# Designs tried in a protein design chat: VHH binders against b5yem2. Part 2

Target 1, 146 residues: b5yem2
Amino acid sequence: MFVGEYYHSLDEKGRLIIPNDFRQLLGETFYLTRGFERCLNIYTITDWNNFSQIISSFSPTDNLMRKLCRFWFSGSIQVTTDKLGRILIPSFLIEYAELSKEVVIIGAGKHIEIWAKEKWEEFNKEENILENMNEINSKVAELWKK
Short names: E, the ipSAE of ESMFold2; O, the ipSAE of OpenDDE; V2, 0.75 times the mean of E and O plus 0.25 times the DockQ between their complexes.

## First folded at step 1 (VHH)

Design a4 (framework vhh_7pa5_2)
Fold by ESMFold2-Fast, scan of step 1:
Structure a4 (fold): chain B 146 residues (1-146), chain A 125 residues (1-125)
Amino acid sequence: as target 1 above (146 residues)
Amino acid sequence: QVQLVESGGGMVQPGGSLRLSCAASGFTFSDYAMSWVRRAPGKGPEWVSTISSSGSTISYADSVKGRFTISRDNAKNTLYLQMNSLKPEDTALYYCAKEGITIFGVVTRPYFDYWGQGTQVTVSS
């Protein structure tokens, strides 16, 4: 699992250093995608393929799933780290996530997220997860029913 | 460019003491708050302590309050952690970190070019 948060800077060429701990789990090549919260997501090749197989199974008959497929596949690129551990983020993904010089790289379990610092700070002001503990406990209890 | 190099770790018996140091270079050390973060084997990162740029504001995790003391020497670009009354639960890799954004008060290596490789502290029981 990917854990923790890391504060980094996006350089003038759109290059970003991926934390060493994350690279040990990712390997040299992985997928960079649009996130669902106006951030970017990073997936291992295995996880990206697994999700892609599921999402593409609906595309022939479901209008909503066709829209999701276009969002997912057109918004995904395969990236390889250079010898300094950097990836190049293309301009269309920088624009999507509104990335500036200051970014936060976050371990979110099975995937990694890249946020503009200001957007991450605003998200954290709005999310008070500890106030939702009763609802969380209810969802966990439902899962315990097998 | 920016580097953080930790030292002073080692093996010690419960109740013992160690002093960790972090040598910083490549940035104006006196302008930034600094933190110590640790990661035990098989565990997630745990924030230990933070000291403001001037040294006037200090905070500690509940697990280390009264036992650890964070300090800095801005003239020498060095951060310190004095660890007293060490417990087996303090066994971890200890990282020096420049201030970053925290989730639930925990930071793990907030700056890749600027975080160290850590120094190992092992407390035998």
Scores: ipSAE 0.000, ipTM 0.066, lowest interface PAE 20.7, mean pLDDT 81

Design a5 (framework vhh_7uia_1)
Fold by ESMFold2-Fast, scan of step 1:
Structure a5 (fold): chain B 146 residues (1-146), chain A 124 residues (1-124)
Amino acid sequence: as target 1 above (146 residues)
Amino acid sequence: QLQLVETGGGLVKPGGSLRLSCVVSGFTFDDYAMAWVRQAPGKELEWVSSISWSGGSTYYEDSVKGRFTISTDNAKNTLYLQMSSLKPEDTAVYYCAKDRSTMVRGVLYYFDYWGQGTQVTVSS
């Protein structure tokens, strides 16, 4: 599992160093995607394939699932780290996530997220997970039944 | 060849100030984040502060916020740690480190290269 909060910067060419701890789990090649908030996600090849198979299994007549498939597949690229542990983020993903020089890289369990520093700070200022504890407890209780 | 050389340590009284310097050779700051880490006698390594490769972001361990300032001078290829309001608890060997990974807020992480260190002693 990916854990922790890391801070770094994009260079002028759009290259970003991936944390060494994350690269030990990712290997040298992995997927970079649009996140569902205005951030980017990183998945292992295995997890990207598993999720891609699931969303592709839904009916072609389902409007929401077609929108999800377009968002997911058109917004995904396979990236490989260079000798310095950097990946190149293409301009369309930089623009999507509104990335500037300063970024935050987050371990979120099975995936990694890349946020503009200002957007991450704004998100945490507005988020109050403790207000959702009753719903969280209900979801956790369902897992304990398994 | 990569080399990090720390200087500026010494004996200082509580409430005093010191500036640590780390002269780097064999690379430029444009490609790497830099950090200061310390080790007090009989204790584990503690991350103190980091500066991003762009110089645009600085991060500090909570116990040193407002007292320490990390900075770089690219023309001199030198990393600094300005320390003020020093406390006995700041007594440690201070190391300059080149980060091959990224900065981690409040947690020690992996570094490519460590300097030889400079001793800071805060005592009367």
Scores: ipSAE 0.000, ipTM 0.127, lowest interface PAE 16.3, mean pLDDT 79

Design a6 (framework vhh_lunsekimig_d3)
Fold by ESMFold2-Fast, scan of step 1:
Formats: sequence, structure tokens, C-alpha cells
Structure a6 (fold): chain B 146 residues (1-146), chain A 122 residues (1-122)
Amino acid sequence: as target 1 above (146 residues)
Amino acid sequence: EVQLVESGGGVVQPGGSLRLSCAASGFTFSSYALYWYRQAAGIERELIASIYSGGSTNYVDSVKGRFTISRDNSENTMYLQMNSLRAEDTGLYYCARDRPFWSGYPTEFDYWGQGTLVTVSS
């Protein structure tokens, strides 16, 4: 699993260093996608293929699933790291996630997220999970009950 | 609670070598990424080397191939082996630990050592 927070800079050409701990799990080639919030997601080839097969298995007449397919497939690119561990992020994804020079790269378990630093700070201020600890404790207790 | 203590700095001639140590206490050492920063007079602190909990490493280009970061989880100590030292490597060397995300908003570092001085001169 991907874990931790890393603070990095996006260069003027759109190149970003991927943390070495993440590269060991990703390999050289992986998928960069739109996140479901204004961030970018990174998936291993295996995980991207698994999700892609699932969403493609729905009826072509399902309006909601067609919207998800367009969002997912048009917003995904395969990227390969260079010898310095950098990827090139295309302008349409930089614009989508509103990335600037300061970025935060986070491990979110099965995937990695790339956020503009200011947007990550805003999100954490509004989504303070510690305010929900009573509800979380109840859900964890039910899960561990078996 | 969390303490980081650097040692191993000194005066060395260009082309020489030094080994810095960072002794840690007050946290589960093996679970955290650790970093070496360098600060020259009048210049902001620069991240020069990283070592992650799994043992993976990263370096700034100016020290790649000359410096080697390592850790000994049994001794709660991180090291920086510095070879082929140059005058521009002169500065205060700090070790640092990332703050866990549950400590509030994203921040660079809240846990720093006091620094150890490296002087490269003829």
C-alpha cells in the first residue's frame, strides 16, 4: 500500500518527481488520471485495468455509467518515469487539478493522489475527520465484530 | 518528546570525507521517513537526502553519487556518508522527520535536530 505525504515542486515544463518509495511499488509505467475531486490519481497498471474492466462491463444504455466511462477513460494517460524518477503531467491534467509549483503527493492505500498544496490544505480544514471519531469508532466496532 | 541529535561534523579539506549521524528518540524510528537538510550562511535550508521507512532513498542532484544516506533501525540512527567534499558543501547539516498527517494540515517539517557544522576549506 501507498502511505505518507510528500512535498514537492512541479517544474515549469510540468515534470514532477515521484517519491522513490512509490516508484518501487509502481514500477516504471503506470496510469495518471483525473481524481474524483480536483486532484490527480495514480494507479498501477493492474489496478487501472481491473477498474476499467468493471466500469466497461455495464450496459451501454446506462446513462450514469456512460458518464463515468467518459470521465475515466478520457482523463487517463499512461506515463513512464525517466531516469531521474520524474513524470511529465500534460496541461489538461494540470488545469483539471489546478496544480501550481507547490504540490503534495499522498499515499491513499491502493492509489496515490497529487494535490495543489493550497487545495490539500483547504480540503483537510473542511474535512477534519477527527470530528467524526465517534461515528468511526462505531463503524470499526461493527467491522471487528466479524 | 521527539528528539533528533546530529553529530560527525568537522573541518575537512576539499576531496575529503565525513560521516554524519542522527540519533533519534521519542518515536517509532522504523515507521518514519527521515531527511538531511543543509543550510549555508544567508541561504534557506535545502533538502539534500531522504530515506523512507522501507529503505528507499532520494538525493538532490548536486550530491548524487557523492553522498549516501542510510539507517540502522536497531540503533535508531540515520547516517550521511559524504565523499568527495567540495567548498560548496560547507554548512549546517540538519536531520528532520516528517509530521504525521493527523497532526493537522499538511506541513513540511516540525521535528528538527540542532544541526552539525561541516566546513570544507584548504
Scores: ipSAE 0.000, ipTM 0.087, lowest interface PAE 18.9, mean pLDDT 80

Design a7 (framework vhh_8ghr_2)
Fold by ESMFold2-Fast, scan of step 1:
Structure a7 (fold): chain B 146 residues (1-146), chain A 125 residues (1-125)
Amino acid sequence: as target 1 above (146 residues)
Amino acid sequence: EVQLVESGGGLVQPGGSLRLSCAASGFTFSSSYAIGWVRRAPGKGEELVARISPSGGSTSYADSVKGRFTISADISKNTAYLQMNSLRVEDTAVYYCARGSYDFWSGYSYAFDYWGQGTLVTVSS
């Protein structure tokens, strides 16, 4: 599981250091994608493939699922870390997530998220998860695993 | 009022077949919902055996039942089905029908919010 918040700088060429703790779990090569909260997500190759197989399993005539597939696949790239542990984020993803010099990299369990620092602060100011605890308790009780 | 009602359970011999039905009321089958069959056996945890998106027709199965079980849905009747073939003693369980939604952002599986009362399937020795 990925955990914690890390504060880093995006350089002028779009290079970003991935925290060493995260790289130990990711390996050298992984996927960078659009997130749904104006952030970017990072997935292991295995998790990206598993997720991609699920969303591509829907009927090709399902209009909503075709839109999701376009969003997901066109917004995903495979990246490899360099000798210094950095990845290159292409301009279209920088623009999507409105990344600036200051970024926050967070562990979100099965994936990692990259946020512009000001967007992360704005999100946390407006989103109070503690107000949703009753609904969360209900959802956890209904989630079955094995 | 959202309700899911299972039927079709019973006693069957190993190698036999059963068809379970799940009648849904209080909501319509749509792309925002999936229907899953989850079983709970005495002394075991819960297992999601099959899932269908009724509007899209896409299905998935647990490895333990692939090739033996088939899930389907009739949107006009608001009813989902689980056809169980080549039944084994280890398939003995209470089978629940559940309504779910896929959490794309934070997970790789469905979160279920409404459950039926369950129907018992006993595969005799």
Scores: ipSAE 0.000, ipTM 0.110, lowest interface PAE 17.7, mean pLDDT 82

Design a8 (framework vhh_7xy4_2)
Fold by ESMFold2-Fast, scan of step 1:
Structure a8 (fold): chain B 146 residues (1-146), chain A 125 residues (1-125)
Amino acid sequence: as target 1 above (146 residues)
Amino acid sequence: QLQLVESGGGLVQPGGSLRLSCAASGFTFSSYAMAWVRQPHGKGLEYIATISGSGGSTYYSDSVKGRFTISRDNAKNTLYLQMNSLKPEDTAMYYCAKDSRYDILTGYYTHFDYKGQGTQVTVSS
């Protein structure tokens, strides 16, 4: 699992250092995608393939699932780290996530997220996770099927 | 109300050791990178070390590599700096800092948004 927050700078060429702890779990090659909250997500090749297979299995008449497939596949690239541990983020993903020089890289369990620092700070101020504990406990209980 | 309170400074002889502590409150400590910076009397702030929120990544200035170790205890909301083989040139006010930013062009953490009151380290006979 990916954990923690890392503070980095996106350089003028769109290059970003991936934290060493994350690179140990990712290896050199992985997927960079649009995130669902105007951030970017990083997935291992295995996890990206697993999710891609699931969403591709839906009916071709499902309008919502067609929209998800277009969002996911057109918004994904495979990236490889250079010798300094950096990836190149293409312009369309920088624009999507509104990235500037200051970024935050966070471990979110099965995936990594890259946020503009300002947007991450805004998101954290609005996070009401403790208010949802009853619903969370219900979902966990369903999964455990105790 | 964000607060950082440093402690552990003092007078020590060259070659001695000190362990600095920084007690953090008012934010989710484990979610933020932390740094130690110092300011010698009459000089600017000098970056010493940074540690990621998880504690998995650390970075040091060349002046302290091999002598200082940064660490954290997220359960206690505390940041530490273990200082060994102290030299007279290590004499400075030491501050812990939140939100150090990594400059990819220089390979160093160069920015911080908040620092505490500091703790004085003096290395002399």
Scores: ipSAE 0.000, ipTM 0.083, lowest interface PAE 21.6, mean pLDDT 80

Design a9 (framework vhh_brivekimig_d4)
Fold by ESMFold2-Fast, scan of step 1:
Structure a9 (fold): chain B 146 residues (1-146), chain A 124 residues (1-124)
Amino acid sequence: as target 1 above (146 residues)
Amino acid sequence: EVQLVESGGGVVQPGGSLRLSCAASGFTFSSYGMSWVRQAPGKGPEWVSSISGSGSSTLYADSVKGRFTISRDNSKNTLYLQMNSLRPEDTALYYCAKSRPLTWFGELSPFDYSSQGTLVTVSS
């Protein structure tokens, strides 16, 4: 599982160092995608393939699922880290997530997220997960196995 | 392929009772939490109740607490919902749901439920 918050800088060429702890689990090659909260997501090759299989299993006449597929597949690239542990983020993803010099890289369990620092701070100011405890407890009970 | 078959719905008077059943197959039933979800005409889905894989933990929506009881029989791969003191507001199509693995896709919908459901109508 990916865990923690890391504060890093995006350089002038769009290169970003991936935390060593994350690279240990990712390996050198993985997928970079659009996130659903105007952030970027990183998935292992295995997880990206699993998610892609699931969303591709829906009816070709399902308009909503076609929109999700376009968003997911057109917004995904395979990236490889260089010898310094950096990836190159293309301009279209930088623009999507509104990335600037200061970024936050967070472990979100099965995936990693990359946020502009200002957007991450804004999200945390306005989102209070503790106010949703009743719904959370219901979902946790649903996911609870032996 | 996960298969969930709901039954037990029907027409009942206000204050009456019904017991819903969900027959599960295609997965190791005892290893997964199960839920009941309902959808009233013209409304979105509403979570009703959940039970852990072992059956040791249960949770209920505030609207049904004290009236509904969720249970399971892992030897029969069956989930139940005992509904007492039924109200017109309980009228809905009821679905049973299996937990989904937490993935980015699971963030959009943690539930995996049948498209058919069982209809409960509470009216005079």
Scores: ipSAE 0.000, ipTM 0.098, lowest interface PAE 16.3, mean pLDDT 80

Design b1 (framework vhh_7pa5_2; at its last look DockQ between E and O 0.06; V2 from the best seeds 0.00; counts 0 for: pae E 15.3 > 2, placed apart)
Fold by ESMFold2, look of step 2:
Structure b1 (fold): chain B 146 residues (1-146), chain A 125 residues (1-125)
Amino acid sequence: as target 1 above (146 residues)
Amino acid sequence: QVQLVESGGGMVQPGGSLRLSCAASGFTFSDYAMSWVRRAPGKGPEWVSTISGSGDSTSYADSVKGRFTISRDNAKNTLYLQMNSLKPEDTALYYCAKEGYYDSSGYYPDAFDIWGQGTQVTVSS
């Protein structure tokens, strides 16, 4: 399970070091994808394959499911770390996540997320976090009573 | 103006040790990966080792693993190579390079890579 928060720099060529703790779990080759927020996700090959099978099973006649398939598969790339543990992030993914020089790499349980530092800090403003947690607690309490 | 100056080479007997230094100036040293590359007599360039800008990650050619250690001191803008258990096969002119990656197939392209003058290491007798 991926946990924690790491601050790194995206270099001019679009290379980003993957934290050593994460590389120990990922291996050298894994998938880089568009995140569902304006971020990027990293999945192990196994988890990417599993998620992809689920997404592929959706009906092709459903407009939203076709959009999801295009979003997922056209936004996924298999990457391999270099000798320094860095990956090359292609331009279309840098643009999607609006990455700049400073990025934050977080563990989100089964996957990793790469965020522009500014966007991650906005997400984590104390006011936003407390309101989100109150809503989450309320929802969880409702679900568990049923 | 980017400048790299290698030092610390010399003659040693097999099994000996040397420590190479590379003094860097003219760029923000900590922002760039640094490499050691060597050129043996009559041979093309051979990548030896690379260290990330922060120093968190290192990599070595198979021929030197366990014997050589790359390090850097970003406060002094200096790159180091500790070479232990030296063999005659390690005889070469050793260069440091800014922002380069090499393997047995050659130098990986990065824009405007810089080589120093080199320092000679000779292992004989």
Scores: ipSAE 0.000, ipTM 0.204, lowest interface PAE 15.3, mean pLDDT 82
Fold by OpenDDE, look of step 2:
Structure b1 (fold): chain B 146 residues (1-146), chain A 125 residues (1-125)
Amino acid sequence: as target 1 above (146 residues)
Amino acid sequence: QVQLVESGGGMVQPGGSLRLSCAASGFTFSDYAMSWVRRAPGKGPEWVSTISGSGDSTSYADSVKGRFTISRDNAKNTLYLQMNSLKPEDTALYYCAKEGYYDSSGYYPDAFDIWGQGTQVTVSS
């Protein structure tokens, strides 16, 4: 599982260092995708394939799922770390997540997220989580009983 | 022997287009990110664009975004730069560069370890 929070900088060429702890779990090649929020996600090849199969299993007549399918696959690229542990983030993903210089890389369990620093700090305020805690606890309790 | 050879430069009018090529040899081409760098007379080198080894990721200088497109054919060991809507300010010697990381002196995040001889691009009415 990916855990932790790391602060790094995106350079002028769009390169970002992936934390060493994450690289050990990801391997040399993995997927970079649009997040469902205005962030980027990183998946192992295995997890990306698994999720992709789920998305692709929906009926092609489902308009909402067609939108999701387009969003997911058109926004996914396979990336490789260089010798320094950096990936090159394409411009369209940089723009999507509104990344500038300061970024935050977090472990979100089964995937990694890349956020613009200011966006992350606003999004991750405790108040934003606490206001939904009762609903979260209910969902967790339901899963725990299984 | 590692070598990069640029071609495709020339003279064009403003608004015109050119396509540059860079033939690579002496190393596993697909394992390395490649870049274009240009140098105008009397100015220092300016980074233009970079493409990952696989070709899935690209980046551009703000000055060329929307006008230039970097690509590569790993089967041909060739790097390309499609330049559209050219401006006089684009006049420069354009170099193909292999991504580097560090030398004996230390780490250099913007370093390139191999350069071509360059190809001249001139945009003038």
Scores: ipSAE 0.223, ipTM 0.651, lowest interface PAE 1.8, mean pLDDT 90
Fold by ESMFold2-Fast, scan of step 1:
Structure b1 (fold): chain B 146 residues (1-146), chain A 125 residues (1-125)
Amino acid sequence: as target 1 above (146 residues)
Amino acid sequence: QVQLVESGGGMVQPGGSLRLSCAASGFTFSDYAMSWVRRAPGKGPEWVSTISGSGDSTSYADSVKGRFTISRDNAKNTLYLQMNSLKPEDTALYYCAKEGYYDSSGYYPDAFDIWGQGTQVTVSS
């Protein structure tokens, strides 16, 4: 599992250092995608393939699933780290996540997220997970039934 | 447009030292990571060392760790390689390389943009 919060800088060419602890788990090659919030996600090849197979198994006439497939597949690229542990983020993903010089890279369990620092700070002011503890407890109890 | 001119090579005995230089022109030097790459006779190019545009991060091939030091002077647009404790196995033509830009859809430019003729290093007794 990916854990922790790291502060880094995106250079003017769109290059970003991936934390060494994350690279240990990712290996040299992995997927960079649009996040479901205005952030970017990183997945291992295995996890990207698993999710991709699931969403592509729906009927081609399912309007909602077609929208998800377009969002996911058109918004995904395979990246490889260079000798300095950096990846190159293409401009369309920089624009999507509104990335600036200051970024935060966070471990979110099975995936990694890359946020513009200001967007991460804004998100945390608007979201208070502690207000949802009753609903969370219900979902955890439901998992124990399986 | 891009020009890289290597110098500082020569003949040296095992255990000796040399300092290589690379004069860069035709691009904003401080914006790009720079690498040293070597090619021994009859072999393909071997990556030696890389330094970030700012100079804050460096990396080295296992074969040269602890013996070679990469550095740069962004005010002079010059890259350096300090080579200590030289071995016969270090004999090669040494090239200065600028990081390239490739298709960002799945490719990262850990590519070697080799410019110029290189500088010959010969380690022999």
Scores: ipSAE 0.012, ipTM 0.415, lowest interface PAE 7.9, mean pLDDT 85
ESMFold2 (binder alone), look of step 2: mean pLDDT 78; pTM 0.783

Design b10 (framework vhh_lunsekimig_d3)
Fold by ESMFold2-Fast, scan of step 1:
Structure b10 (fold): chain B 146 residues (1-146), chain A 121 residues (1-121)
Amino acid sequence: as target 1 above (146 residues)
Amino acid sequence: EVQLVESGGGVVQPGGSLRLSCAASGFTVSSNYLYWYRQAAGIERELIASIYSGGSTNYVDSVKGRFTISRDNSENTMYLQMNSLRAEDTGLYYCARDEGYSYGEYYFDYWGQGTLVTVSS
């Protein structure tokens, strides 16, 4: 599992160092995708394939699932780290996530997220997960029942 | 084949202006992440300006407010407008494109031949 919060700089060429702890779990090659908030997600090849199989299994007439497939597949690239542990983030993903020089890389369990620092701070200022503890407890209880 | 050709360099006095051009062939400028680099004698190439496919731009602090990167999709050309030029802006200016990643491909930069800018009194 990916854990923790790392503050890094995106260079002017669009290169970003991936934290060494994350690289140990990812290996050299993995997927970079659009996040469901305006951030980027990183998945292992295995997890990207698993989710991709699921969303591509829906009926071709399902309008919503066609939109999700378009979003997911057109917004995914396979990346490889260089010898210094850096990836290049292509311009279309930098634009999507509104990335600037200051970025935050967070471990979110099965995936990693990359946020513009300003957007991460805005998100946390406006969201208070502790207000939702009753609903969270209900969802955890449901998961416990298999 | 991907090709980049720079032009517009020359000799200019401090405080003057120049507009550099980078003519692209083999790809469309509107769809790519593009850069301007410069190299002075004995110094490594320095990234000075970039433009993303969506049109947002980045600059090094030393050129912010003085240089403007832009592109013209109809001419398939990228530009660098250089104002308030200083002696330290002297150097060879290169345009470059990042290919990015795709299945079976790796990250690669394509470079032009460079255009010389000399700022002297």
Scores: ipSAE 0.000, ipTM 0.179, lowest interface PAE 13.9, mean pLDDT 81

